# Designs tried in a protein design chat: VH-VL binders against q8vl04. Part 13

Target 1, 152 residues: q8vl04
Amino acid sequence: MKKQERQRYIKRLLSSNEIERQEDFVKLLRAEDIDVTQATISRDIKDMQLVKVPSATGGYHYSMPVQKQMDTEKKLKRTLKDAYVSYATQDKFVLIKVLPGNGPALATLIEAMHYDEIFGTLGDDAHVLIICKSLAMTLELQQKIQRLLSDH

## First folded at step 4 (VH-VL)

Design t5 (framework fv_maftivimab)
Fold by ESMFold2-Fast, scan of step 4:
Structure t5 (fold): chain C 152 residues (1-152), chain A 125 residues (1-125), chain B 106 residues (1-106)
Amino acid sequence: as target 1 above (152 residues)
Amino acid sequence: EVQLVESGGGLVQPGGSLRLSCAASGFTFSSYAMNWVRQAPGKGLEWVSTISGSGGSTYYADSVKGRFTISRDNSKNTLYLQMNSLRAEDTAVYYCAKGPYYDYVWGYYRYFDYWGQGTMVTVSS
Amino acid sequence: DIQMTQSPSSLSASVGDRVTITCRASQSISRYLNWYQQKPGKAPKLLIYAASSLQSGVPSRFSGSGSGTDFTLTISSLQPEDFATYYCQQSYSTLTFGQGTRLEIK
């Protein structure tokens, strides 16, 4: 697999799994028929600047660096401010209406933020539907979005 | 390398005014949000105010809104807090604190990575 | 405003101990929680941001965990320089701090 393609896969693995060792990356990638060596993963970790952070369970796991998160947040805020039309909430749902052509890009940015409140995000041409894990988390996410949209 | 030095504190009577200054060095001042955080004698920390890197956005705690004004002069690398209508409850050490990012409202980045040594403001008669 | 409550308000421990300090938010704040250390007469120092991210230059014995309403700061093996007051701070809405936990020598 090409380097960029493999590194995107690694990002997805980090979102869904707590990966403590380089060997775990190799195991998970090979389970998907992606043949890699530990040496290749070691280089990817360095290239992506992955760091080990404490886990809620008491161990450690690999994570994306803070700077990558900052870049994503900055782009999300700009995209929201540029394309935002309105939003509505219902139960576990937040529906954001945007200017046509902006839905899929916004959905991708929201997903890339890895917000704890979100179960999943879907975008069409002019809407982003965010599915939250609970009603309480929907209200929390709504406050977060309102904060991102605020401009003084 | 990063240094923040507060000044302008002192004794003032209730209803009086003071202006605090914070001289910043060791980083690109205009690229970071700046903050004032206070601590009353023997008590905990209380956030007072934030200003964005450009100075275009300002935010205040409810306890000081309408009385305090945060501002900055990026050409002088200096942060200010104009304090009017001072009350006894405003007595505290006032800390200048740097944000890690340009804009106050960004998600995980509303925290204080560097602090000054503080300046004491005493409001009493 | 979101109220942050720390427990305990004070605790005593010995060098080498594993110490745990807890912070509870009055409503869910996701992972928008930061931890600071303050020694007497000194300015606070950032230890942890975003609930679990260790600030550069902070010893690895410090760790943070939690999400939602319950958060924990852990010092795995207490050192003499760690006796201080610790504050949590939420950044989910208008910034608020906990009342502080004073860590004292036993």
Scores: ipSAE 0.000, ipTM 0.511, lowest interface PAE 14.6, mean pLDDT 84

Design t6 (framework fv_maftivimab)
Fold by ESMFold2-Fast, scan of step 4:
Structure t6 (fold): chain C 152 residues (1-152), chain A 124 residues (1-124), chain B 106 residues (1-106)
Amino acid sequence: as target 1 above (152 residues)
Amino acid sequence: EVQLVESGGGLVQPGGSLRLSCAASGFTFSSYAMNWVRQAPGKGLEWVSTISGSGGSTYYADSVKGRFTISRDNSKNTLYLQMNSLRAEDTAVYYCAKGGITIFGVVYYYFDYWGQGTMVTVSS
Amino acid sequence: DIQMTQSPSSLSASVGDRVTITCRASQSISSYLNWYQQKPGKAPKLLIYYASSLQSGVPSRFSGSGSGTDFTLTISSLQPEDFATYYCQQSYSTLTFGQGTRLEIK
């Protein structure tokens, strides 16, 4: 696996897992048949500038640095304003229609936000389908995105 | 196609009143904010006033607040600007402009379509 | 009110040139900046909204960049129809236009 592909996978692991130790990264990657050493993971942590933050339960886990989160927010705002056409909701689903060529980029940015409300996100050329964990979470997601867009 | 046509401009004496109209077509008028922007001869653009799609919210530049009133009639697809207590410095071409878009309930202001303008001259 | 200052007030250029116009806000306006083009005797036309979003139908040679207080409009290869006055506008707090930049043939 190339370095960029591996680091992209590491970002996805952080969104679904509370990872406390470097060994946990190695274990999770090996479970996906990705052969990696602790030395490689140590270097990836430094390259990506991952930090340990306290969890609500009192433990700690790795997280993306705040600066990258702010950069992602700015890109998401810009992409939505540039390419948004319409949206619709149904039960656990949010479907966003965008100008052609913009779906995959928007899907990637939404995933990078690590919204707890989201089960999964799929993008094609002109649409992004967001699958939320429940109807209530779909409403929470809408409010979070609206709040983001209202922030000056 | 979207069209905005202004009317009602003319010559008026200082202290007088004038009412401008803007007839809109080619879009769902009630769904968009509408705006008045003016330009004095040889000068730059100056925003005058904005009205929300429903007419429930109005905003004014400090220079016209208390003297000008923006309104709309959604049944006639028409925007209005009532101008009272006119001054020489109000002399300008007045443009009608369609406001921007709404994304998840947030209004983003930019003027995507403009009318041809109507000239208002305040002189003795 | 937020003051918008454009530079230069006027410039001369030739067809094919790369032209840059700058707009500065007196305080941070995030990305709430729009660019307009106005030809003599005509109404303004929207070129760019939200700092960098190209309006439908506007040629790709026009681009916008910037955030916060400093913004730039770029024309990558000037065409004869581009000689006009250009205005920036903030929409962060009320609505304020810059004084305009007149682009003239060299």
Scores: ipSAE 0.015, ipTM 0.493, lowest interface PAE 7.0, mean pLDDT 85

Design t7 (framework fv_maftivimab)
Fold by ESMFold2-Fast, scan of step 4:
Structure t7 (fold): chain C 152 residues (1-152), chain A 124 residues (1-124), chain B 106 residues (1-106)
Amino acid sequence: as target 1 above (152 residues)
Amino acid sequence: EVQLVESGGGLVQPGGSLRLSCAASGFTFSSYAMNWVRQAPGKGLEWVSTISGSGGSTYYADSVKGRFTISRDNSKNTLYLQMNSLRAEDTAVYYCAKGGITIWGTYVYYFDYWGQGTMVTVSS
Amino acid sequence: DIQMTQSPSSLSASVGDRVTITCRASQSISRYLNWYQQKPGKAPKLLIYYASSLQSGVPSRFSGSGSGTDFTLTISSLQPEDFATYYCQQSYSTLTFGQGTRLEIK
């Protein structure tokens, strides 16, 4: 499984489960027929900067860092405002045109947000193509992007 | 700047129907999810329904599913709640609330602006 | 559906006090929890979203923490305008509110 897809599953597992140990990620992912090693999960935890927070049962469990997500969203909003040219949708596709030199940065920031609506993201120098899982999810993603560009 | 104004509340008999409206201004209406939240006299808040900005997705509390229908008209900046088969338990102040949604996936919803509310009384 | 239980249901405090209100989910909701303030006769106001994110315009004396099933709203130094009812809300699976906590003058 690709890193981006695996990390989306990890994010989903965190929302449904209190995961206390790295081996618990391995067990849960393997139950979904996702073959991973503890070394891979260790790298994902570091890459996603997951934190341990107190659990009701007296231990700790992994969680997404709110501050990192806020920082990523802030940077994404700034990049969009500074470089946005146009936006188009078609079926499951969202195409964002940006000023040259900004496509890869925007694609990386969108990937870092781990949007559940996204199947995959491709960036070149001036474009970001986002492939969504369904038409309904494309509409939800469109609303999120419009919100980032809006002012109130 | 953001304003939400509810209307359409009133007295209705059990088994009756009523349609609430919420007029929105001060923001790009079609870009945000909209919500209905109710509060029975002297009680707490209860989420009723959510509609996406495009109107393509709707969500309902189990207590109203099959009886209430949320809808919107983006050309008129107006949110609606069609309430059918009303019961005494539906008596409440109904609030229109503007959705906020963060850009870190699905299901991170919150209500950043609220209307003044409109009273619905279901009684004989 | 997910049940949200607030504790205490009411408390009394004095201006300047540190106040904590807790919210417990019947199942893990990760960090998908919001806090609202409601004054008598008024609509609710958003204070905190996604467990710990302070809404713009809300005083820094308000803070939120927690994840999974246990969450806390803290007011570091209570002001006269803070006497109100506070509600938590989960947004993990649909939306449900806690029963509310009334904060009253001691």
Scores: ipSAE 0.000, ipTM 0.479, lowest interface PAE 15.0, mean pLDDT 82

Design t8 (framework fv_gimsilumab)
Fold by ESMFold2-Fast, scan of step 4:
Structure t8 (fold): chain C 152 residues (1-152), chain A 125 residues (1-125), chain B 107 residues (1-107)
Amino acid sequence: as target 1 above (152 residues)
Amino acid sequence: EVQLVESGGGLVQPGGSLRLSCAASGFTFSSYWMHWLRQVPGKGPVWVSRINSDGSSTTYADSVRGRFTISRDNANNTLFLQMNSLRADDTALYFCARGPYYDYVWGSYRYFDYWGQGTPVTVSS
Amino acid sequence: EIVLTQSPVTLSVSPGERVTLSCRASQSVSSNLAWYQQKLGQGPRLLIYGASTRATDIPARFSGSGSETEFTLTISSLQSEDFAVYYCQQYNNWPLTFGQGTKLEIK
């Protein structure tokens, strides 16, 4: 696998999992039929400048550096500003409607934000469906989206 | 603009209790992780405690665990720190601080984008 | 715990000069380092986070650089309002730690 593709997978793993050790990356990637070694992952961690951050429940896990999150948020705000139509929430679901052609891009940007509230994100041509981990987390995510939309 | 105003500090004897408050304004308080930090004059700040946006998760520095309790009242935009069994080495200026915009429910970035002016706590006999 | 050592402890400079402050970590903190300015009687003000990203409303004369264990804060043309104590903070590892500070004072 090309380095860029592998690193995209690492970003996806970070958005969905709390990864504490380099060996956990190896196990998760191999489960997706991606052959890697700890040496390869060590280099990827350095290249992507991944950091260990404290978790809300204690302990540490790997995360994207704050600067990359800020850059991603700027792109997300721009995409929302340009393509947003509406959003609705129900139970654990947030559904964002966008102008046609913008759904997959928005889904990718939301995933790159590594929001811990998110179980999974699916994008089609004009919609992004976000599945949250709980009702409380759906409210938290809704507030974050509203803030992005209202940001001046 | 974002403002954080601490109150409730004062002089207290060892073993005593004190409740600090932090009044927040200029932002959606209920969307942010909040922190308490303390600072001895001439030294750098020391992190004391954190609380997530809805108050369901709290964490404490080892030195204060079991003695201090952080809480929040989102309806009134107020953060609290209940301090019990105070010791001489708890003497410091106590600051309320906000976690950054990109905090996560099960994690947050642990730098502080806005701080209050501080409220002094002196523990002495 | 990770110890942050700032140097110099005190720096005497004149307005208009370029100032460089250093922060060294006892082990790697990646780029998870923030810089704060604290004036007498005030709480700290965030200047830089992620080693090099300027916080909102911070003047362009402030810049940060470095990674791993070696970090610098640079003030390209010192203004009179910049005389303060500067602290670095790492947020890579628990417990969160701050440096001891560098005091900028008038020469």
Scores: ipSAE 0.000, ipTM 0.471, lowest interface PAE 18.6, mean pLDDT 82

Design t9 (framework fv_acasunlimab)
Fold by ESMFold2-Fast, scan of step 4:
Structure t9 (fold): chain C 152 residues (1-152), chain A 125 residues (1-125), chain B 108 residues (1-108)
Amino acid sequence: as target 1 above (152 residues)
Amino acid sequence: EVQLLEPGGGLVQPGGSLRLSCEASGFTFSSYAMSWVRQAPGKGLEWVSGISGSGGSTFYADSVRGRFTISRDSSKNTLFLQMSSLRAEDTAVYYCAKGPYYDYVWGSYRYFDYWGQGTLVTVSS
Amino acid sequence: SYVLTQPPSVSVAPGQTARITCGGNNIGSKSVHWYQQKPGQAPVLVVYYDSDRPSGLPERFSGSNSGNTATLTISRVEAGDEADYYCQVWDSSSDHVVFGGGTKLTVL
């Protein structure tokens, strides 16, 4: 199942079920013959920006955010404009330095772009480390990031 | 619908204390950064304080640092501003304001998509 | 500390275009947001991230930001647009939200 199809299914699950833990997503999806891991669901939660809302029985359950949205690429471009400092590359790695406090937000937006070049993304307070699948893909990702930085 | 309700206001003497509250509904309160913005009579908007969605980060304008404390209670969906050592120049309408982006980091409080109705705080003898 | 400068007032005739400026050192490197405030009411977001509009707001509202000046443009101005307008940025060096002094738009 492709990511977009899986995420559409997750939206449907949220409208019909109170899902409190990531393990519950895995169980419900596997019941529909969709084989996923908790790591996959963790990324889907970040990609979809799911939030926890209070449950009538106590605790919290996942829900879709109720907010005005921009296109993901536009959000990424604005976040880069606000916070970008510099970047460096080393074989399959791209390390982006940002203003303190902006690393996790930028990492989430990069993940939400669903770039095929990316193996994984990690953000700390002032850095985003992007691990690409190959050297060739690192060069392609660099071109995409440079375009976002140079667009008007 | 998103609502931010600020019950009451107050008249306090200089040097006194007052706690403001802002009751949130219509969104997942604990997932969004919140701020307090004030407006003195006949003057412009002045940012006072902000708190991250995670509650781990708080920020204060220089004019209130050490005197005001921002906090939140997710069980009550309520934002608070504890004001102490109040001065005449703290007289203003105080608005609570919501960050627009679901995010526990800096971007969540950089601008405000919804505002409360405001509560008047008057500091005079 | 970062400072945003707005003209105190702007007057326009109905149907004309109003331009409200927000000056700041290298403000083009920051993201500018705009609020409308009518007497006795809370501010309302009208433009965010330089040029984006919230849903439900007329397309007559637009924004731009370059160099040392950001601009809120209101085309085909109507009487209902009369209000105070505030620009706002985040100053990363101080971790502060900064508002401009506000501009009173009068529609005559």
Scores: ipSAE 0.000, ipTM 0.495, lowest interface PAE 14.8, mean pLDDT 81

Design u1 (framework fv_nisevokitug)
Fold by ESMFold2-Fast, scan of step 4:
Structure u1 (fold): chain C 152 residues (1-152), chain A 123 residues (1-123), chain B 108 residues (1-108)
Amino acid sequence: as target 1 above (152 residues)
Amino acid sequence: QVQLVQSGAEVKKPGSSVKVSCKASGGTFSDYAISWVRQAPGQGLEWMGGIIPIFGTANYAQKFQGRVTITADESTSTAYMELSSLRSEDTAVYYCARGPYYDILTGYYFDYWGQGTLVTVSS
Amino acid sequence: SYELTQPPSVSVAPGQTARITCGANNIGSKSVHWYQQKAGQAPVLVVSDDSDRPSGIPERISGSNSGNTATLTISRVEAGDEADYYCQVWDSSSDHVVFGTGTKVTVL
């Protein structure tokens, strides 16, 4: 598994789980048949600059640095606001048309959000094609995009 | 209740410009596209263009490109349509109309319309 | 460019059914919306997305769309149905709203 792919899985795990220990990352990744060592995870934590933050229920869990999380969401919102032209859906597909030069950047930002609804995202110069896991997930993603566009 | 209220009738000279306003109330201004549709006396509906207020991005019908400018001010929930180089053929009732922009394939339609603004172009 | 063709006029007696067609190549692949415009008034949406009726629109008004023809059907016609009717689509390939040529419905 490539480093970047592994770190993408780590980010996904953080969004869906409260992970308190490095051993928990190892266990969760191995459950997905991803062979990692604690040493590998320790280096990933350092590379990604993960921090421990207080849990709502007490104790601590790993999290992306608040600044980087806010930066990604802010960049996505700004890029959508600056470059959005139109939006269309068809079955499992969401097609976003943007001003020329903005497609790849928008696709990268959407991918960086690690939305559970998304199977894959492709961008060309002026379009972003999002392939969702199901029709229901396409409708949920549509609502998330609408919230970003509406500041809510 | 959603309501679109347009500015009053105008009489303009050939070669001048006119700017019509459309103030939206009720519902969320930023969730919808605002289009401008005109109707010359005894004629049908003609789409001029539309804007997505949240982005300021406007699309224009080819016939009006270069002469029409559509803008929006989110802070006042007001859309504007400015038509330049007026000629007598531009005499028409101009409507603003609201439509969703989130689903271009199935859901794009005009659920609410302004009352219309008569623009007369004559000396 | 993509054009929606409607008959200029339709005459119908009270209690009968009026059918207004909207013709275009492969219009069945697009969502068709219908507007009613009475003299001196702004248009009113009467059918959205081929067959959906907005709140307040009588059940006598219905829509269908297949192949090269969309149809607005007004059953049990009443004098108050007399108006101009326009079909409309969004052409995603051009990002352009297209209106039909309009049909004047006269109730005898």
Scores: ipSAE 0.000, ipTM 0.479, lowest interface PAE 16.3, mean pLDDT 81

Design u10 (framework fv_nisevokitug)
Fold by ESMFold2-Fast, scan of step 4:
Structure u10 (fold): chain C 152 residues (1-152), chain A 122 residues (1-122), chain B 108 residues (1-108)
Amino acid sequence: as target 1 above (152 residues)
Amino acid sequence: QVQLVQSGAEVKKPGSSVKVSCKASGGTFSSYAISWVRQAPGQGLEWMGGIIPIFGYANYAQKFQGRVTITADESTSTAYMELSSLRSEDTAVYYCAREPFYDILSGYFDYWGQGTLVTVSS
Amino acid sequence: SYELTQPPSVSVAPGQTARITCGANNIGSKSVHWYQQKAGQAPVLVVSDDSDRPSGIPERISGSNSGNTATLTISRVEAGDEADYYCQVWDSSSDHVVFGTGTKVTVL
């Protein structure tokens, strides 16, 4: 696998798993039929500037650099504030309506946040459809979006 | 300008060892890794192993594991390759090659040494 | 072990196009690099990361990589292109550098 493709998989793994050690990346990637070594992962961690952050349950896990996360969140908040029209939820779906031309950009920013609740995100000209992994996770994601919109 | 300069040709007897040097100039020594590649007369290129000085990490091709040792001296910007228990089949030109390291290895060799002929004969 | 297979030789007339293949299972998922070696000289990098040309390498030389085959293409061949050519990858599963078997390009 090419470096950029492998690093995209690593970003995806970070959104769905709490990864504590480099060996865990190797195990998870090999489970997806991606052949890697510890040395490869060590180089990827350095290139991506991954950091260890405290886990809510104790210990540490790898994460994207805080600066990139904060920049993405700031841009997401700005885009939502400027283009938001309405949102609705149904079962495991969250549908956000935005001003025309803003759907794809918002979908990209939401995807870049790597929210654990999200199964997939689709954007068209004026809508973003978010498919969550479960009903409970849809409610959690709804709360996160409400916090971003309230700006408090 | 970047340049890799290797030590001179060697003639060795079977069972002895040889140590070839590769002095790098131009650029920070920690900004690249060094690999050793050999080529027997009329044959292709064969990777022996490499070292990443910044990590103190060396790895070796399976065929040479136990016989080859690759080291680096950052104070003199010199990498070394020592091959022991020499056989006539080890007669080859030995090259050092630089792999750029920009916080991640590039995977390719942008500069090569001139080569060192090692002849193993009785 | 991962191995790169090249044809042993390719013959081409001046002004024509030479194509050198490098075959391996799913090589398109790897970054392939190419080296030119003239008699009595050290190898020279001519293509990096599938298709990038280092400074000083003529536009006549190009690379591609997809599926199970990577290809080095030399257009408008000149006598000075006569050399041995090697493809190369870094194999992540073994953390080893792998060179192709080499192709001797002869210009008539």
Scores: ipSAE 0.000, ipTM 0.473, lowest interface PAE 18.5, mean pLDDT 83

Design u11 (framework fv_nisevokitug)
Fold by ESMFold2-Fast, scan of step 4:
Structure u11 (fold): chain C 152 residues (1-152), chain A 122 residues (1-122), chain B 108 residues (1-108)
Amino acid sequence: as target 1 above (152 residues)
Amino acid sequence: QVQLVQSGAEVKKPGSSVKVSCKASGGTFSWYAISWVRQAPGQGLEWMGGIIPIFGTANYAQKFQGRVTITADESTSTAYMELSSLRSEDTAVYYCARGPYYEGSGYYFDYWGQGTLVTVSS
Amino acid sequence: SYELTQPPSVSVAPGQTARITCGANNIGSKSVHWYQQKAGQAPVLVVSDDSDRPSGIPERISGSNSGNTATLTISRVEAGDEADYYCQVWDSSSDHVVFGTGTKVTVL
């Protein structure tokens, strides 16, 4: 496997798993028939500048560096700005209507933000449906997005 | 193209207030942050605050907190900056500037108004 | 408070390269933007996000940002490049836009 393909898999694993140790990357990649060693993963961690951040469950897990998180925020803001049409909120649901062709990209960016309030996000060509964990979490998500776009 | 047109020059007495307008044309008004940046004669640029019209939430520089009010009217695509308790050192050109706001990387300004000279003198 | 330090002035001959520095502790971890301001005119964005060049800005103008110094580089300088140049960052700790002290570029 080429380095860039492997690193794309590593990013994907980080979005779906809390990975605490380098050996956990090795196990998860080998489960997908990707041959790696801890030495290879150690070099990838350094190359991608992955950092350890505190976990809600205690201890630490690997995450993308703050700079790449800021890149995701920038893309999210630009996509919302360029493609936003309307939004509606009902109970646990946020429905965002966008210009055709932009739904999947916006859904991906929202998922990449890893908002704790979100149960799941679905995108079709012109809509993004965000399902929050509770009514209260829907309001918290709206406030986070508002702060992302305006201020604190 | 995007264009920001500001109201005309003002001459004010110390202790009064001034309200400057900034009308946007072209592009999308509601989603871009509109900030106010001033420049005293022969001095550099100083950020006062900004607003994203669709959310109506303004963010102010600490130095101006309590003296400056930034508002936006989406129906007329116009942003306003009101500065109260004017002093002679508030004499400056006041610019409105539009751009994205990103948490972590903050405001920056891809389009600027022509500037409004505010002179504070007795 | 976070401050961006620029040299007050830079003199450069036509056709030569001007380099304008913007210094601050760990500025390489921030996104730096650059503005050009000609006498009597509003500022114009010439570089965003360290090195992105807005549409219409010539390739002669470029930016970089690393460690404690960001740099705006203007190659093959023309008389029309004479202006004041300002760097700018967002200081998330104070929620404040910070502008550099400004550099006057004179083309001799």
Scores: ipSAE 0.000, ipTM 0.499, lowest interface PAE 13.1, mean pLDDT 82

Design u12 (framework fv_nisevokitug)
Fold by ESMFold2-Fast, scan of step 4:
Structure u12 (fold): chain C 152 residues (1-152), chain A 122 residues (1-122), chain B 108 residues (1-108)
Amino acid sequence: as target 1 above (152 residues)
Amino acid sequence: QVQLVQSGAEVKKPGSSVKVSCKASGGTFSYYAISWVRQAPGQGLEWMGGIIPILGIANYAQKFQGRVTITADESTSTAYMELSSLRSEDTAVYYCARGYFYDSSGYYFDYWGQGTLVTVSS
Amino acid sequence: SYELTQPPSVSVAPGQTARITCGANNIGSKSVHWYQQKAGQAPVLVVSDDSDRPSGIPERISGSNSGNTATLTISRVEAGDEADYYCQVWDSSSDHVVFGTGTKVTVL
């Protein structure tokens, strides 16, 4: 597997799992038939500049660097404020309507935030559909979006 | 400069409802959260709920869930708070306040309305 | 459920330092904001994000937040500082704004 493709998988694992040790990366990637070693993962962690942050349950887990997270969030806030039209929810679905041409950009930025609440995101020209993991998580995502729109 | 101007004092009977308005001027209404905070005589501040007008959705404190409704009209830059099933314990000054969020800073109120006294008596 | 506890009152002489505490489990992980309320008036934001001071607020007023205690410090106290002070956080677990119990600062 190419390095870039493998690192894309690592980013996805971080959005879905609280990974505490390098061994956990190796285990999860091998479960997806991605052949890696501890040394390979160690290099990827350094290349991607992953950091350990405190977990709600105690201990630490790996996360994307804060600077990259802040840059992505700033872009998300700007795009959302510039193109937002409406927001609706149904069960575990969030539908954000935007000005035409802005759906794919917004979907990409939301995906780059790696929100734990999100199962998947799909964008077309004027809409972003976010599928959350549960109804409770849809409400948590709603709070995060409210925070983004309220800052200036 | 941003100003929040609230409707005038109300005297209501127990069991009735009251609707207080908060008109914003200056600044951008739609992106900022408008919250309602009340203060009973001699008591502290109590958050009731808030709305972000551009999202059209409101959050309510558990204590008031089912009794309070917060709405916003972007065309008039006005937020509303309606409290139903009034009791004497609801006698308080009701404030609207503009919320300010940041991803690192949390939620705070940079501008406040002058307050609306609601008196519930028979 | 999450509650912010403040002392009910603090008395301080002019020129001295008043310290108002705001206590809660792991409050240092949250952003704490402070409001000043004078009799018959609406609250005024005096400290945001633990230690940031809004334009127009005197340098004598400062904030800090660590562990289980946030503190508002008013140095070289003046008669005009007499007011009720409230701390405030956003509680992410309940998605609610939580205000402290309030502290009456009396300058004598």
Scores: ipSAE 0.000, ipTM 0.494, lowest interface PAE 12.4, mean pLDDT 82

